# Designs tried in a protein design chat: VH-VL binders against SAC3 family protein C (SAC3C). Part 16

Target 1, 177 residues: SAC3 family protein C (SAC3C), of Arabidopsis thaliana (Mouse-ear cress) (q67xv2r213to389)
Amino acid sequence: NMEQLAKTLTSLYNIYDANRKPDYIYENEAEFRSLYVLLHLNPSSGVMGEPLSLWFRKLTFALVKSKEICFVRNLLRLYRMGNYKNFLSRTASEATYLQYCISEHHIREMRLVAVQYINNVCYKLQPYPLLRLSQNLKMKELDVESLCHECGLETCTDPDGFTVLPVKQSTFRSPED
Short names: E, the ipSAE of ESMFold2; O, the ipSAE of OpenDDE; V2, 0.75 times the mean of E and O plus 0.25 times the DockQ between their complexes.

## First folded at step 20 (VH-VL; framework fv_felzartamab)

Design w1 (from u6 with heavy chain S50A; at its last look DockQ between E and O 0.36; V2 from the best seeds 0.00; counts 0 for: pae O 3.7 > 2)
Fold by OpenDDE, look of step 20:
Formats: sequence, structure tokens, C-alpha cells
Structure w1 (fold): chain C 177 residues (1-177), chain A 119 residues (1-119), chain B 107 residues (1-107)
Amino acid sequence: as target 1 above (177 residues)
Amino acid sequence: QVQLVESGGGLVQPGGSLRLSCAASGFTFSRYAMNWVRQAPGKGLEWVSAISWSGGETYYADSVKGRFTISRDNSKNTLYLQMNSLRAEDTAVYYCARVYWDNYGFDYWGQGTLVTVSS
Amino acid sequence: DIELTQPPSVSVAPGQTARISCSGDNIGSSYVYWYQQKPGQAPVLVIYEDSDRPSGIPERFSGSNSGNTATLTISGTQAEDEADYYCQSYDSSDSLVFGGGTKLTVL
């Protein structure tokens, strides 16, 4: 439960703050604090009531400059800007296991944005191979095929035996619709 | 081996017409969208026109809309560019280029054919 | 139409890192492609989709794209890398657009 996780993290942060030493960061503190940011990437998440902007202001300079906080701040920007390319790439390459797990629903959101984009914008002049989409979405080709189907898109096999999105399709729909 | 060979370039007077061809080989031509890109002498690259794999969709730069027509014959593995009402500023080497998978880039280019519009 | 701005020229000593920028309004939201063109030759794709290399392109070539700037980076630049480099992307109307090109000189 994400709400429970948020509460637990808040409790943990209070412990860190209660024992704060000047210019000192506890081991793994930056990583745990980064998880809070990931829980609140979507402003409408409703997990906690405090805006991230206010939350960041409470962090020490050392924490703000930590690689973990810098990483999730970057992800936050990418997410809110709808930059699915870099969001998916960086989460896949740089996120810790826990960061990735907490980000899974955001990753899915960005993958859906990507599928919509490829269908509506890029996917218009020629078939698009699922293998390339797999590389961009950072997921297995078979899973990409399933995702495309969930989005109402059809796939086919080309004469060379590769699975492709044949042409732009008007049947795209968000799985949440 | 993918190969694109342009032809049809030459000298033409302003207001004249010219038809370029691009012969494709080494790949299934009918599966790929194609583009024309031109380069004026000593200048940069300029996108001219695109056509879908089936020929059902065509796109043009504003500078050539209404004057140029892109087409293709998949049975002949050939891309065409009909250029009408040619202007001096149309002087350039014209390249045919194969579209990359995402429909926004070019992975293979021909060597180009020179079109010179001059009185 | 979106405009892509490149520096007219970049100079680098052999073995050093060359960086060629391509600036455009919110270019980070679109894929950027890079082409190398040597005198009298057709362009060659060296980077596709911001940062991927086609087969046959040396690993010293890399690309990035974020915000308003895409960058082509050539690490350990060699004499044969001297060429014109063009960035290319697309605008909101799906019209394709090239940068003005950058002449890379290897000193």
C-alpha cells in the first residue's frame, strides 16, 4: 500500500530529523527520501497533502545535492513534462530496485503515452517494428505486443517474421478508458 | 545491400518542369516510406517531401507545396518527384532517402542528382 | 515551423572531445537525428532517436537530447571525423526540419 509506505517514510524522516547532525547524511537516507518524491510524481496521487515544492524546501543542502535526490528531481521534471523517452530510459538505467518498484505505475503511464505517441504521430508512413518499440519502452517485445493490444492496436507479422504495427490505427484507447 | 540511385537532374529554365526518379534496390521498397531532401550549393540540407509506403499519404515543405508532387511505383521500386514551376532557389542536389522506422529520420541516402534552375 | 540552430563551426584537436549543439524550442520532446556529410558525399546517419548509433558507426559518437538542446558528442575525435554535421527533427505539424549544419574541423 502506497499510503502506508508514505506514512512509514514520514516516520523514518522524522527520526532522521530528530537526530540530525550538521552536514551529515545518514547511510541510505538520501535513497529513502528519494522514494517520497517518487510517490508524489503525480500531483493528483493524493498520497500525502504537502506539495513537493514545500517538501524540497525542508531538505538540507547536502540531501538536495545527493545523487539520489538529484535523480528523482530529474525524473519529476521528465514526468511532468511528459518526456517519456528520457523518463523510461533513466528509470531503467539508473533507478534502484526500490525506486523502480515504487515507480512502476508511473512507468506504465509513460509507456502508454509512448504507445499513443508512436501510433498518433510517428506511426503513420510505414509499419513500426515492435522490437524498436520494445527498446524504447524498456520492456520485452511480447509484453509490448500485449500492451499494444490493451490499447486497442493490432499487430501483425511481416514477411520477414517480425512483429510490427502495420499502419497508423484509429482504434487507440487508454486501457483505463 | 540497400541502394538508392537518383536520376533526372539537369539544367532547366525558370518556370520549367523536371521529373526526378529514385531507383531502389536491396530492400523491400513497398514497406518503406521515402523522402526527398535537397541541398543547395554550399548550403545545408532541406527536407522537401515525404510519401508513405503505400503512397496513400504525402507531405511537402511549404517551399514546394503546390509545385512539387511526390509519387511512387512499388512495382518498379521507384520513387518520383515531379517538379513544376521551378525557381532559381530550387537549384540543389536532390537526394532520395529512406525513412527510418519512427517515420522521422533517414537511414539510407542516394548520392543525389543535381538540378540547376537558371535562365 | 520549428527552427534548429547549430553553431556554424566547431574546432577540436585530435583525441579531444567535440560537442556540437542543436538548439530548438522544446526539442527534447522530439527525437533528434544526426547526419555526417563529407565533401562531395551524401549524408550518413550517425545518431538516431537522440542517442542510438546505427551499425558501423564508431562508439565515440554519442548523442543526447534534453530541454532545448540536443548534442552530438565525438569522444577522441579523429581526423576522419572532419565533416559537416546536421541535426534533424520534426515540428508539431510533423514537418521535418534540419539544422543549419556545423563544420567540424580537426586541427
Scores: ipSAE 0.037, ipTM 0.668, lowest interface PAE 3.7, mean pLDDT 89
Fold by ESMFold2, look of step 20:
Structure w1 (fold): chain C 177 residues (1-177), chain A 119 residues (1-119), chain B 107 residues (1-107)
Amino acid sequence: as target 1 above (177 residues)
Amino acid sequence: QVQLVESGGGLVQPGGSLRLSCAASGFTFSRYAMNWVRQAPGKGLEWVSAISWSGGETYYADSVKGRFTISRDNSKNTLYLQMNSLRAEDTAVYYCARVYWDNYGFDYWGQGTLVTVSS
Amino acid sequence: DIELTQPPSVSVAPGQTARISCSGDNIGSSYVYWYQQKPGQAPVLVIYEDSDRPSGIPERFSGSNSGNTATLTISGTQAEDEADYYCQSYDSSDSLVFGGGTKLTVL
């Protein structure tokens, strides 16, 4: 569970800090420290710990400049903005295996945000192509269609045989609730 | 090659009627929502009417509602605008425009047909 | 019934950055599209869904949309960019709205 993971990571960080070498990053240290940020993306998750603003201030300069920490700092910004397209794109292209595994709940959350947004905002007279959803959500088209159906949305087929999502459907419901 | 060709414009007296046509080629017409947009001489763009890909839903700007009727014939790849009770304020170049398949903007426009409503 | 307001004109020197605004109440909750129109020609789509560029549009064209303002940005502006620019958005799924247009002059 995420609470136990957070405790284990904090213990690991204490060991790193107790053995600090100036301007040095231990093997995998940047990656493991980045996981703390990913666990705390959503303040409502209930995972206790140090506020991220204070947490970032205690990092060494070398860690702040690492690609792993820069990556999760950017993801935090995108998450807070609700920028699902860039959040999903950068996670798909840049996350390590472990970063991705820790982020799975947030990835699903961003995909649900995207489906709701597209249903509410896009042009009613032109159904949204599932191919474009598949690209934006970084999901296989069949999985996107399943997600739409989980959200209470119908899909249909255009004259060329492509699956499309009619938007502005009043039947939207979040599968998380 | 996507092509949209408007026709049916001309000079008409106030209170008269015109029927505009837009012939489509180079794409699967029945997959796209279509729109009419007009531009009075020296003025900006004004949306006029929209029709869904199947023709089942239509929408109109308040300035033309009740006077204009948008329709389509997907078997003939043609969009229509029936304009009745024409007024001097309807004088404009009328464009047909295709809604972009994956972004919902107007990615292709015709060259327009001029409608002049004058005494 | 959303109204989109654009400045009637913007002037920039060649090579400088032009910014054309499109203001509307809570426009950031809708997608915005931008069109370039040269005299005697039909409009050409240059930005869709706030910030995406169609194939063939130079990368010096970019867009943003947040809060009450969408912005078309042209970096390294060239003489050929001189044109009228229109923003467009949707309201409540049954109406389309264009801004009044902005004449970009490159001096």
Scores: ipSAE 0.320, ipTM 0.703, lowest interface PAE 3.3, mean pLDDT 87
ESMFold2 (binder alone), look of step 20: mean pLDDT 92; pTM 0.940

Design w2 (from u1 with heavy chain S50A, light chain K26N V96L; at its last look DockQ between E and O 0.38; V2 from the best seeds 0.00; counts 0 for: pae E 5.7 > 2)
Fold by ESMFold2, look of step 20:
Structure w2 (fold): chain C 177 residues (1-177), chain A 119 residues (1-119), chain B 107 residues (1-107)
Amino acid sequence: as target 1 above (177 residues)
Amino acid sequence: QVQLVESGGGLVQPGGSLRLSCAASGFTFSRYAMNWVRQAPGKGLEWVSAISWSGGETYYADSVKGRFTISRDNSKNTLYLQMNSLRAEDTAVYYCARVYWPDYGFDYWGQGTLVTVSS
Amino acid sequence: DIELTQPPSVSVAPGQTARISCSGDNIGSSYVYWYQQKPGQAPVLVIYEDSDRPSGIPERFSGSNSGNTATLTISGTQAEDEADYYCQSYDSSDSLVFGGGTKLTVL
């Protein structure tokens, strides 16, 4: 339950703030504070709380400079831009276990954005290889094929036996609708 | 090891015809969409024509539409450009280029063949 | 029907950062590709899909694309980077188009 998690984290933050030492970051504090940002990446997620613009202003300078807060600020920027490639790449390389677990919904959202974009934008005369999608989306090739089919897209086999996605298919439909 | 070798260029009078060939080796030719790109002396690159990996779809720049025909023979690993009704502005080095899998980019280019259209 | 506009030339001192722009209406909605061409040679792909480098292209080459402008950035420019650079994209009908080219001079 994401709302209950957010309330638990807020209680933890109140304890940190009640015991604030100047220029000090408690063990794991930056990571736990970063989770608030990840819970609120999408304002429509239904998780209640303070708007991120106000929330960021309340962080100490030490926390603002921390690796964990810089990471999630970057992810927020990438999410707002729809930059699925860098969002997925940074998450795969930098997210802690907790950061990744909280991000699972947004990771799926970015993967769907990627499939839609590739189908709409990429070259119709040469189908897109699932191996490249697997690399870009950080998914096993079988899972990528399932995702494409879930989106109403067909796959086929190229002359070398590799699975490919023919692009510009009019059958695309988001499975979240 | 990927190689693209163009041939068939030369001097042609206006209104004449030429057939360019591009021999491919070092890769599975039938997997890749192929393109012709030209460059007039001292000028920039201009896309000319594209053909799908199977040969089933073709597209042309407006400047050559109706005069040029792209084709391929996947059994011979060869790309072709039939150029008819040639004009002075068709004078250029013609490159065959392989589409970078899976994209619109061109990762391998031939060395080019010069076509000169003049009296 | 996208027109790609590049500056005709860019000059940089060795070791400085070169930025070559490629402007087109809503170019950020399409992938952009960059080619390096040295005299007497065929073009070489240096950036694909806006920002990715093919194998063998140095890390000093990077790219970005948003809005109406794509940019090729060469950090720590070296004398060997002196060349003509072309951007390439496609329009809504999948017609391919090149920019007019930019001569990079390292002086």
Scores: ipSAE 0.107, ipTM 0.621, lowest interface PAE 5.7, mean pLDDT 87
Fold by OpenDDE, look of step 20:
Structure w2 (fold): chain C 177 residues (1-177), chain A 119 residues (1-119), chain B 107 residues (1-107)
Amino acid sequence: as target 1 above (177 residues)
Amino acid sequence: QVQLVESGGGLVQPGGSLRLSCAASGFTFSRYAMNWVRQAPGKGLEWVSAISWSGGETYYADSVKGRFTISRDNSKNTLYLQMNSLRAEDTAVYYCARVYWPDYGFDYWGQGTLVTVSS
Amino acid sequence: DIELTQPPSVSVAPGQTARISCSGDNIGSSYVYWYQQKPGQAPVLVIYEDSDRPSGIPERFSGSNSGNTATLTISGTQAEDEADYYCQSYDSSDSLVFGGGTKLTVL
């Protein structure tokens, strides 16, 4: 589980730190350290007690400048800002397999935010095709349909045979509700 | 070819009424949401009103609520804007614009019709 | 209602990159659209959903949206790109909102 992963990563980091060389990054160290950040994107995750801000202060300059740490710092910013569009886009295009796996929960959160936004905030003057939504959510159309249904939204087929979300629906709910 | 042609603009006194029309062609009108956007002389664009494809939903800018009414006749491929209680600040070129499918921007615009409210 | 703020004017030399900003509170959470308007003409959609281009729009036009700022970028700006540019988005009250517009001058 995630708690066990966090503990394992902590142990690994201790090994790196114990063998630290000036201006040197061990192979894959940056990637593994990036995983810690992803585990703590949500401050309420409860995985570890140390704030990310304090955690980052302990990193070497070389690690902070690594592409992996820069990437997850960007994701952290996007997540905290609720920028679901760029969060979903960047995780889909730039995350490693392990980074993506660890981020799945957060990806789902952002997808739910996206669905809510599309349904409740945007103009609902015409149906919205699920295919387009799938592109935004970075998931398969059928899975988008399922997600929409989980959120209490209905889908229908337009005259051209495409699955669409009808105009603004008042039945939206978080699947956790 | 998609075409939107506004009409009905002209000179009107404050407190007067005017009805704008937008004739649509080159696409299935009944499948697209439509909007009115206006532009005062030398000023920027201002959204005025929107109507859903079916006409079931209508939206208005606060500046025109209670005074303007957007409507459509899908059988005639025509969008309307009934403007009542006109004010000097309503003076503008009025554009009809189609909502970009499947997005929410405006992909096609008419050339606009000028409405001048002056005593 | 949200307010979208654009610089009144931007100047660029031919071949250089023009950037027009559109600022709004948490605008990155919404989709932004960009329109080009030349004198005496109706607006033309040049960017939709922050960064996508409609058919017929040159590739030198691009868009981004993050945080509180959306940006229209014109790489290799040409004389014909001189125009007014407007950003547009949504607010939470089911209203559309335009920026104040930016006059792009190609020197």
Scores: ipSAE 0.378, ipTM 0.781, lowest interface PAE 1.7, mean pLDDT 91
ESMFold2 (binder alone), look of step 20: mean pLDDT 92; pTM 0.940

Design w3 (at its last look DockQ between E and O 0.30; V2 from the best seeds 0.00; counts 0 for: pae O 3.1 > 2)
Fold by ESMFold2, look of step 20:
Structure w3 (fold): chain C 177 residues (1-177), chain A 119 residues (1-119), chain B 107 residues (1-107)
Amino acid sequence: as target 1 above (177 residues)
Amino acid sequence: QVQLVESGGGLVQPGGSLRLSCAASGFTFSRYAMNWVRQAPGKGLEWVSAISWSGGETYYADSVKGRFTISRDNSKNTLYLQMNSLRAEDTAVYYCARVYWPDYGFDYWGQGTLVTVSS
Amino acid sequence: DIELTQPPSVSVAPGQTARISCSGDKIGSSYVYWYQQKPGQAPVLVIYEDSDRPSGIPERFSGSNSGNTATLTISGTQAEDEADYYCQAWDSSDAVVFGGGTKLTVL
C-alpha cells in the first residue's frame, strides 16, 4: 500500500544518504526521491512521513536542481493553488510512468475539482463541450461523460451531435460521499 | 469564416422603436449563446441582453428590462433585439457577440450598428 | 452581483511592463476575461479563464486573478498595444459584467 511504499522509499533514501558522493546523483535517484513528494501532495492523506517542508531542506543542491525534483515541486504548487488545468497538463506531458501511477488519486481529485469549478463559474447559457473537457482534463470523452454523471450532472447533445455539459446544474455531488 | 453583421440601426425619436438584426454565418448558430452589448459614444462597454443557444432563456440588463426583447431564429441564423420606448440614454453602437465556450468569453463581435435617440 | 472597477488610464514607456487592474468583490472566485478595443473597432478577446490566451495573441499578454483583483499584464509593451482594455465576468444569475475600461497609453 502507499504507506508501505513510503517506508520502503525512506529506507532507500537512507541507503543513498549513507553512500553520499559529493555532487553525484545515483541513477534513478532523483525520480525515486520525487515519488516521496507525490505521495505527500495532500497533507491530510494520512501517509506517514516527515512534512515536505523539512524533507525538501534535506536534499542536496544537485537533487534540488534535478529535473525530477523541480517537476514535483511545481506540481505541489499547482496542487495547492487548485490549478487543475496546469496540474493535469504538466502531469500528462512530463510525468514518468512511476510518477503518474503514484499520482493517480491526485489526478482524479484535480479532475473532480475541475468539474465542480466549471459547473459553478462558467456561463450558464452556453454548454461546455465534452471534447474541450476531454482535452483539458486529459481524459477520453466517454470517461469525461461518465465522470460528469458520477458527479450528478446531466449531459446532452448539441445540434451537430456533439455531447455537451450544461453548467450551473444544482445537482452536483462529490462522488467521494 | 465566422461573420456577425448587425443591421437596423438609425435615428429615432424618444419613445420610438427599432428592431436590430444580427445575421450569422460561417458557424452553426444554434450551438451558441448570443448577446447584445452596447457602447455609447466615448463610453465603455455595457451589456444589454443575452439569449441561450436554444432560445429558451433570455436575460436583460435592468436599464432595458420591459422595453427590449431579445430573440433568435435558429433556422435563419439570425439574432434580434426589439427596442421599444427608446430613450436618449439608449444612444449607442450595438454589437452582437458570440459566446464560444462558457469559459472562453466573447470570441466574435459584429462591427456594430449605431442607434441614435434624439429629438 | 459583482461590480468591476478599472483605473481610467495607465501609461507606460515602450518596452516596459503595463499592469491593468480589475477589482471586484470576490472576483477570484469567477473567471475573468479581457478585451482589447482599438478606436473604431469591435473588441478583441485577449485573455480568457483569468490567464489563458486565444490563438494569435502575443505571449507578452498575461493575466492573473486572485482575491478581489484580476490583473492584465503586458510585458515589453509595444506601440500597437495602445488601446482601451475591458475586463469582464459572468455574474451568478442573469447578467454579464464589464469593467469601466482602461485607456492604455504607450509614451
Scores: ipSAE 0.436, ipTM 0.757, lowest interface PAE 2.6, mean pLDDT 88
Fold by OpenDDE, look of step 20:
Structure w3 (fold): chain C 177 residues (1-177), chain A 119 residues (1-119), chain B 107 residues (1-107)
Amino acid sequence: as target 1 above (177 residues)
Amino acid sequence: QVQLVESGGGLVQPGGSLRLSCAASGFTFSRYAMNWVRQAPGKGLEWVSAISWSGGETYYADSVKGRFTISRDNSKNTLYLQMNSLRAEDTAVYYCARVYWPDYGFDYWGQGTLVTVSS
Amino acid sequence: DIELTQPPSVSVAPGQTARISCSGDKIGSSYVYWYQQKPGQAPVLVIYEDSDRPSGIPERFSGSNSGNTATLTISGTQAEDEADYYCQAWDSSDAVVFGGGTKLTVL
């Protein structure tokens, strides 16, 4: 589980730190350290007690400047800002397999935020095609349809044979509700 | 070819009424939401009102609520804006604009019709 | 209501990159649209959903949106790009909101 992963990563970091060389980072160290950040994107995750701000202060300059740490710092910012668009886009395009796996929960959260936003703001005046939503959510269209249904939204087929969210609906609910 | 043509603009006194029309052609009008956007002389764009494809939903800027009414006749491919209790600050070029499908925004605009409210 | 703030004017030399900002509280959480308007003409949609271009819009036009600022970028700005540019979004009250507009001058 995620708690076990966090503990394992902490142990790994201790090994790196115990063998630290000036201006040197071990192979894959930056990637593994990036995983810690992803585990703690949500301050209420409860995985570890140390704030990320304090955690970052302990990193060497070389690690902070690494592409992996820069990437997850960007994701952290996007997540905290609620920028679901760029969060979903960047995770889909730039995350490693492990980074993506660890981020799945957060990806889902952002997708739900996106669906809510689209329902409440975007397609109030006309239907919204699921294909377009699929592109935004970085999901397969069928999976988008399922997600919409989980959120209490109805879908239909338009005259051209495309699946759409017909209009803004008042039935939206978080699947966790 | 998509075309939107506004009409009905003119000079009117404060407190007067005017009805604008927007004739649509070149697309299935009944499938698109429509908007009115106005622009005062030398000023920026100001959203006025929106109406859903079916006419079931309407939206208004606070500045025109209670005074303006947006409507549409899909059988005639026409969008309307009934403007009552007109004020000097309502003076503007009024554009009808189609909501971009499927990505929203306004992809087609008419040439606009000038409404001048003056005593 | 969301307020979108644009600089009144931006100047750029031909061939250089023009950047027009549109600022609003957490605007990055909303989709932003951009319009180009030349004198005596109706506005033209140049960017939709933050960064996508309609057909017919040159590739030199691009958009981004993050945090509190959306940006329209015109790379290799040409003389014909001189125009007023407006950002637009939907607010939480279901209203359409336009920025104040930016006059882009190509020197």
Scores: ipSAE 0.116, ipTM 0.709, lowest interface PAE 3.1, mean pLDDT 90
ESMFold2 (binder alone), look of step 20: mean pLDDT 92; pTM 0.940

Design w4 (from u6 with light chain S29K; at its last fold request DockQ between E and O 0.45; V2 from the best seeds 0.00; counts 0 for: pae E 4.2 > 2)
Fold by ESMFold2, look of step 20:
Structure w4 (fold): chain C 177 residues (1-177), chain A 119 residues (1-119), chain B 107 residues (1-107)
Amino acid sequence: as target 1 above (177 residues)
Amino acid sequence: QVQLVESGGGLVQPGGSLRLSCAASGFTFSRYAMNWVRQAPGKGLEWVSSISWSGGETYYADSVKGRFTISRDNSKNTLYLQMNSLRAEDTAVYYCARVYWDNYGFDYWGQGTLVTVSS
Amino acid sequence: DIELTQPPSVSVAPGQTARISCSGDNIGKSYVYWYQQKPGQAPVLVIYEDSDRPSGIPERFSGSNSGNTATLTISGTQAEDEADYYCQSYDSSDSLVFGGGTKLTVL
């Protein structure tokens, strides 16, 4: 489905380029061009296309300054850094419907990175609250608990009845797709 | 208001023993890991000991292992440090500190209690 | 065991930027915490998890952590920022470690 979307977008871009008016941006053009960046966030995905470095240099000045292109350039930077906190936060607050839909796979990827990181680095003597993880991952608490279980991690209940994640569990594993 | 109040400090001779207490109020004590941190006069901060939220796990700095025992009574909202075989190098202000609920940081500290080990 | 090294002192003029380093082997793989301590007072947490500020800490305080160095940055330093600053992290055995402290002087 992602390959079909990439081909459709490429065809759309060829139409835009074939009908290029100087200093003009077609309706929704910046948004549709931003989707190319989101499809190519993960170089290992095998989605074909022009390398992003070259792709960005071919954009018109007007497109480079658009909100849509600035947003996805920032997301690309956050993705490359592994900064899941800001990636998830900015996607939740700034993505258009189409940008969000295209990003769903990468959102799950960042959530898995977060669970692994929390289990590796957080304090063993005090379990991590699922409510806090729910807020940071932009997920309902029950879905976070399910994600932890998919990763081979157990949860428990604190003295106030809240669900918490004991960390440094040796049973962590990345779930299969 | 979160409060941590240490007590039990004082002057003791080398080889002596002392028991510090930290009374907690204003929060659910049993949700939080607790720590003792000390500071010798004019010196920096030194971690002493940690205890898990339930009391089931404890850790000690090498400088105090075998001599100090951290414990807690969650029914009394109190953290303890039993200090045995005291040495001059143990002279310090002892703080109890609450772990920030997300991670390793200490968001609340007591005012400290002074322990002086001297002949 | 990791050892955290801080410069013993840093001096800055009012309004300038102060940078306090905290060096440790692979410290960027662990979270770093920063505390401010004024004379006769208990320490106050000013940065947690490398770069986040607790409620009530001015935005001029920021932090970073990568590789072997974490840095506390105070932009637009004010006289009230004069204090001792400690970094804190943990080793692979979950033992907690403080840096030796840095005296910030605003002159």
Scores: ipSAE 0.342, ipTM 0.699, lowest interface PAE 3.1, mean pLDDT 88
Fold by OpenDDE, fold request of step 26:
Structure w4 (fold): chain C 177 residues (1-177), chain A 119 residues (1-119), chain B 107 residues (1-107)
Amino acid sequence: as target 1 above (177 residues)
Amino acid sequence: QVQLVESGGGLVQPGGSLRLSCAASGFTFSRYAMNWVRQAPGKGLEWVSSISWSGGETYYADSVKGRFTISRDNSKNTLYLQMNSLRAEDTAVYYCARVYWDNYGFDYWGQGTLVTVSS
Amino acid sequence: DIELTQPPSVSVAPGQTARISCSGDNIGKSYVYWYQQKPGQAPVLVIYEDSDRPSGIPERFSGSNSGNTATLTISGTQAEDEADYYCQSYDSSDSLVFGGGTKLTVL
């Protein structure tokens, strides 16, 4: 669980800190620190020991410029802006396995933001195919259907056998996470 | 293949009326919202009107509201634009365009029909 | 109502990167669409939902949208890319709006 991950990452952080060498980056340090950032994307997570802004200031130049840290900094910006499309696209295409795993709850949050946006803004004039939503959410169509149902939305099958959101619905609700 | 063919354009005097048609083929017309977009000679694109897949909802640009009426006959795969009280500024090529799934983009366009309002 | 502003013209040499901007207040909060129109032809959708390409559109076409500016980028611009380009979005009342258009000239 997240608490166990947090404890593990904290322990690892202390190990890296205790063995810090000037102008030296350990082989997996960038990835480790990226995981730390991802763990703290949501300030209400309860795991944050210090603001991320202050945390980033303490990183070496080499770490700040690493692909891993650049990646999670971009994700942080997207997350804060509610840019679900780019957030979901980048996590799906660029995240390492561990980065993805630790980001799963954030990915779900962004998917919910997406569903809310689609329901509130889109498909007012015609049904919305779940296949398209699947492409944006970067998840399987069947899982999208389940997510829509969790959000209080109904789906149906059109005459061609495709699953759609049939009409603009007012029953949207944020599911319990 | 998706095809949209506009017709009904022509020369009309100010205050006159004209009805445009758009014949659709190559897709299930009744499942798509449709739009009219116009372009005055040498000018840019201007949204005119949109209609839902079922025809139950219609929207208009302020410039044509009260004068133009968008409608559709799904049994004939045809989109219509009734234009009344025409003005010189209504002179344009009128395109019918199919709406993308989010209701705001246009993925297919006809070749347009020219409407000229002149005394 | 949202207003979209485009530069009236952009010129690039073949092989260079063309960038066409579309500015509007908080345009990054709404999806932007881009259309290509050649003389005597109907518009063609080249970018939808900010950054996605329809099938048949070359990969050199890309789009972005953030803050107050959407951008159409054509990498390695070709002679056949010479055309008028229009951005399009929507406001809170679902009124559709087009930019004024940009004439792209390939020198």
Scores: ipSAE 0.578, ipTM 0.846, lowest interface PAE 1.0, mean pLDDT 92
ESMFold2 (binder alone), look of step 20: mean pLDDT 92; pTM 0.941
OpenDDE, look of step 20: ipSAE 0.340; ipTM 0.761
ESMFold2, fold request of step 26: ipSAE 0.174, 0.202, 0.189; ipTM 0.665, 0.640, 0.640
ESMFold2 (binder alone), fold request of step 26: mean pLDDT 92, 93, 92; pTM 0.940, 0.944, 0.941
OpenDDE, fold request of step 26: ipSAE 0.196, 0.426; ipTM 0.740, 0.799

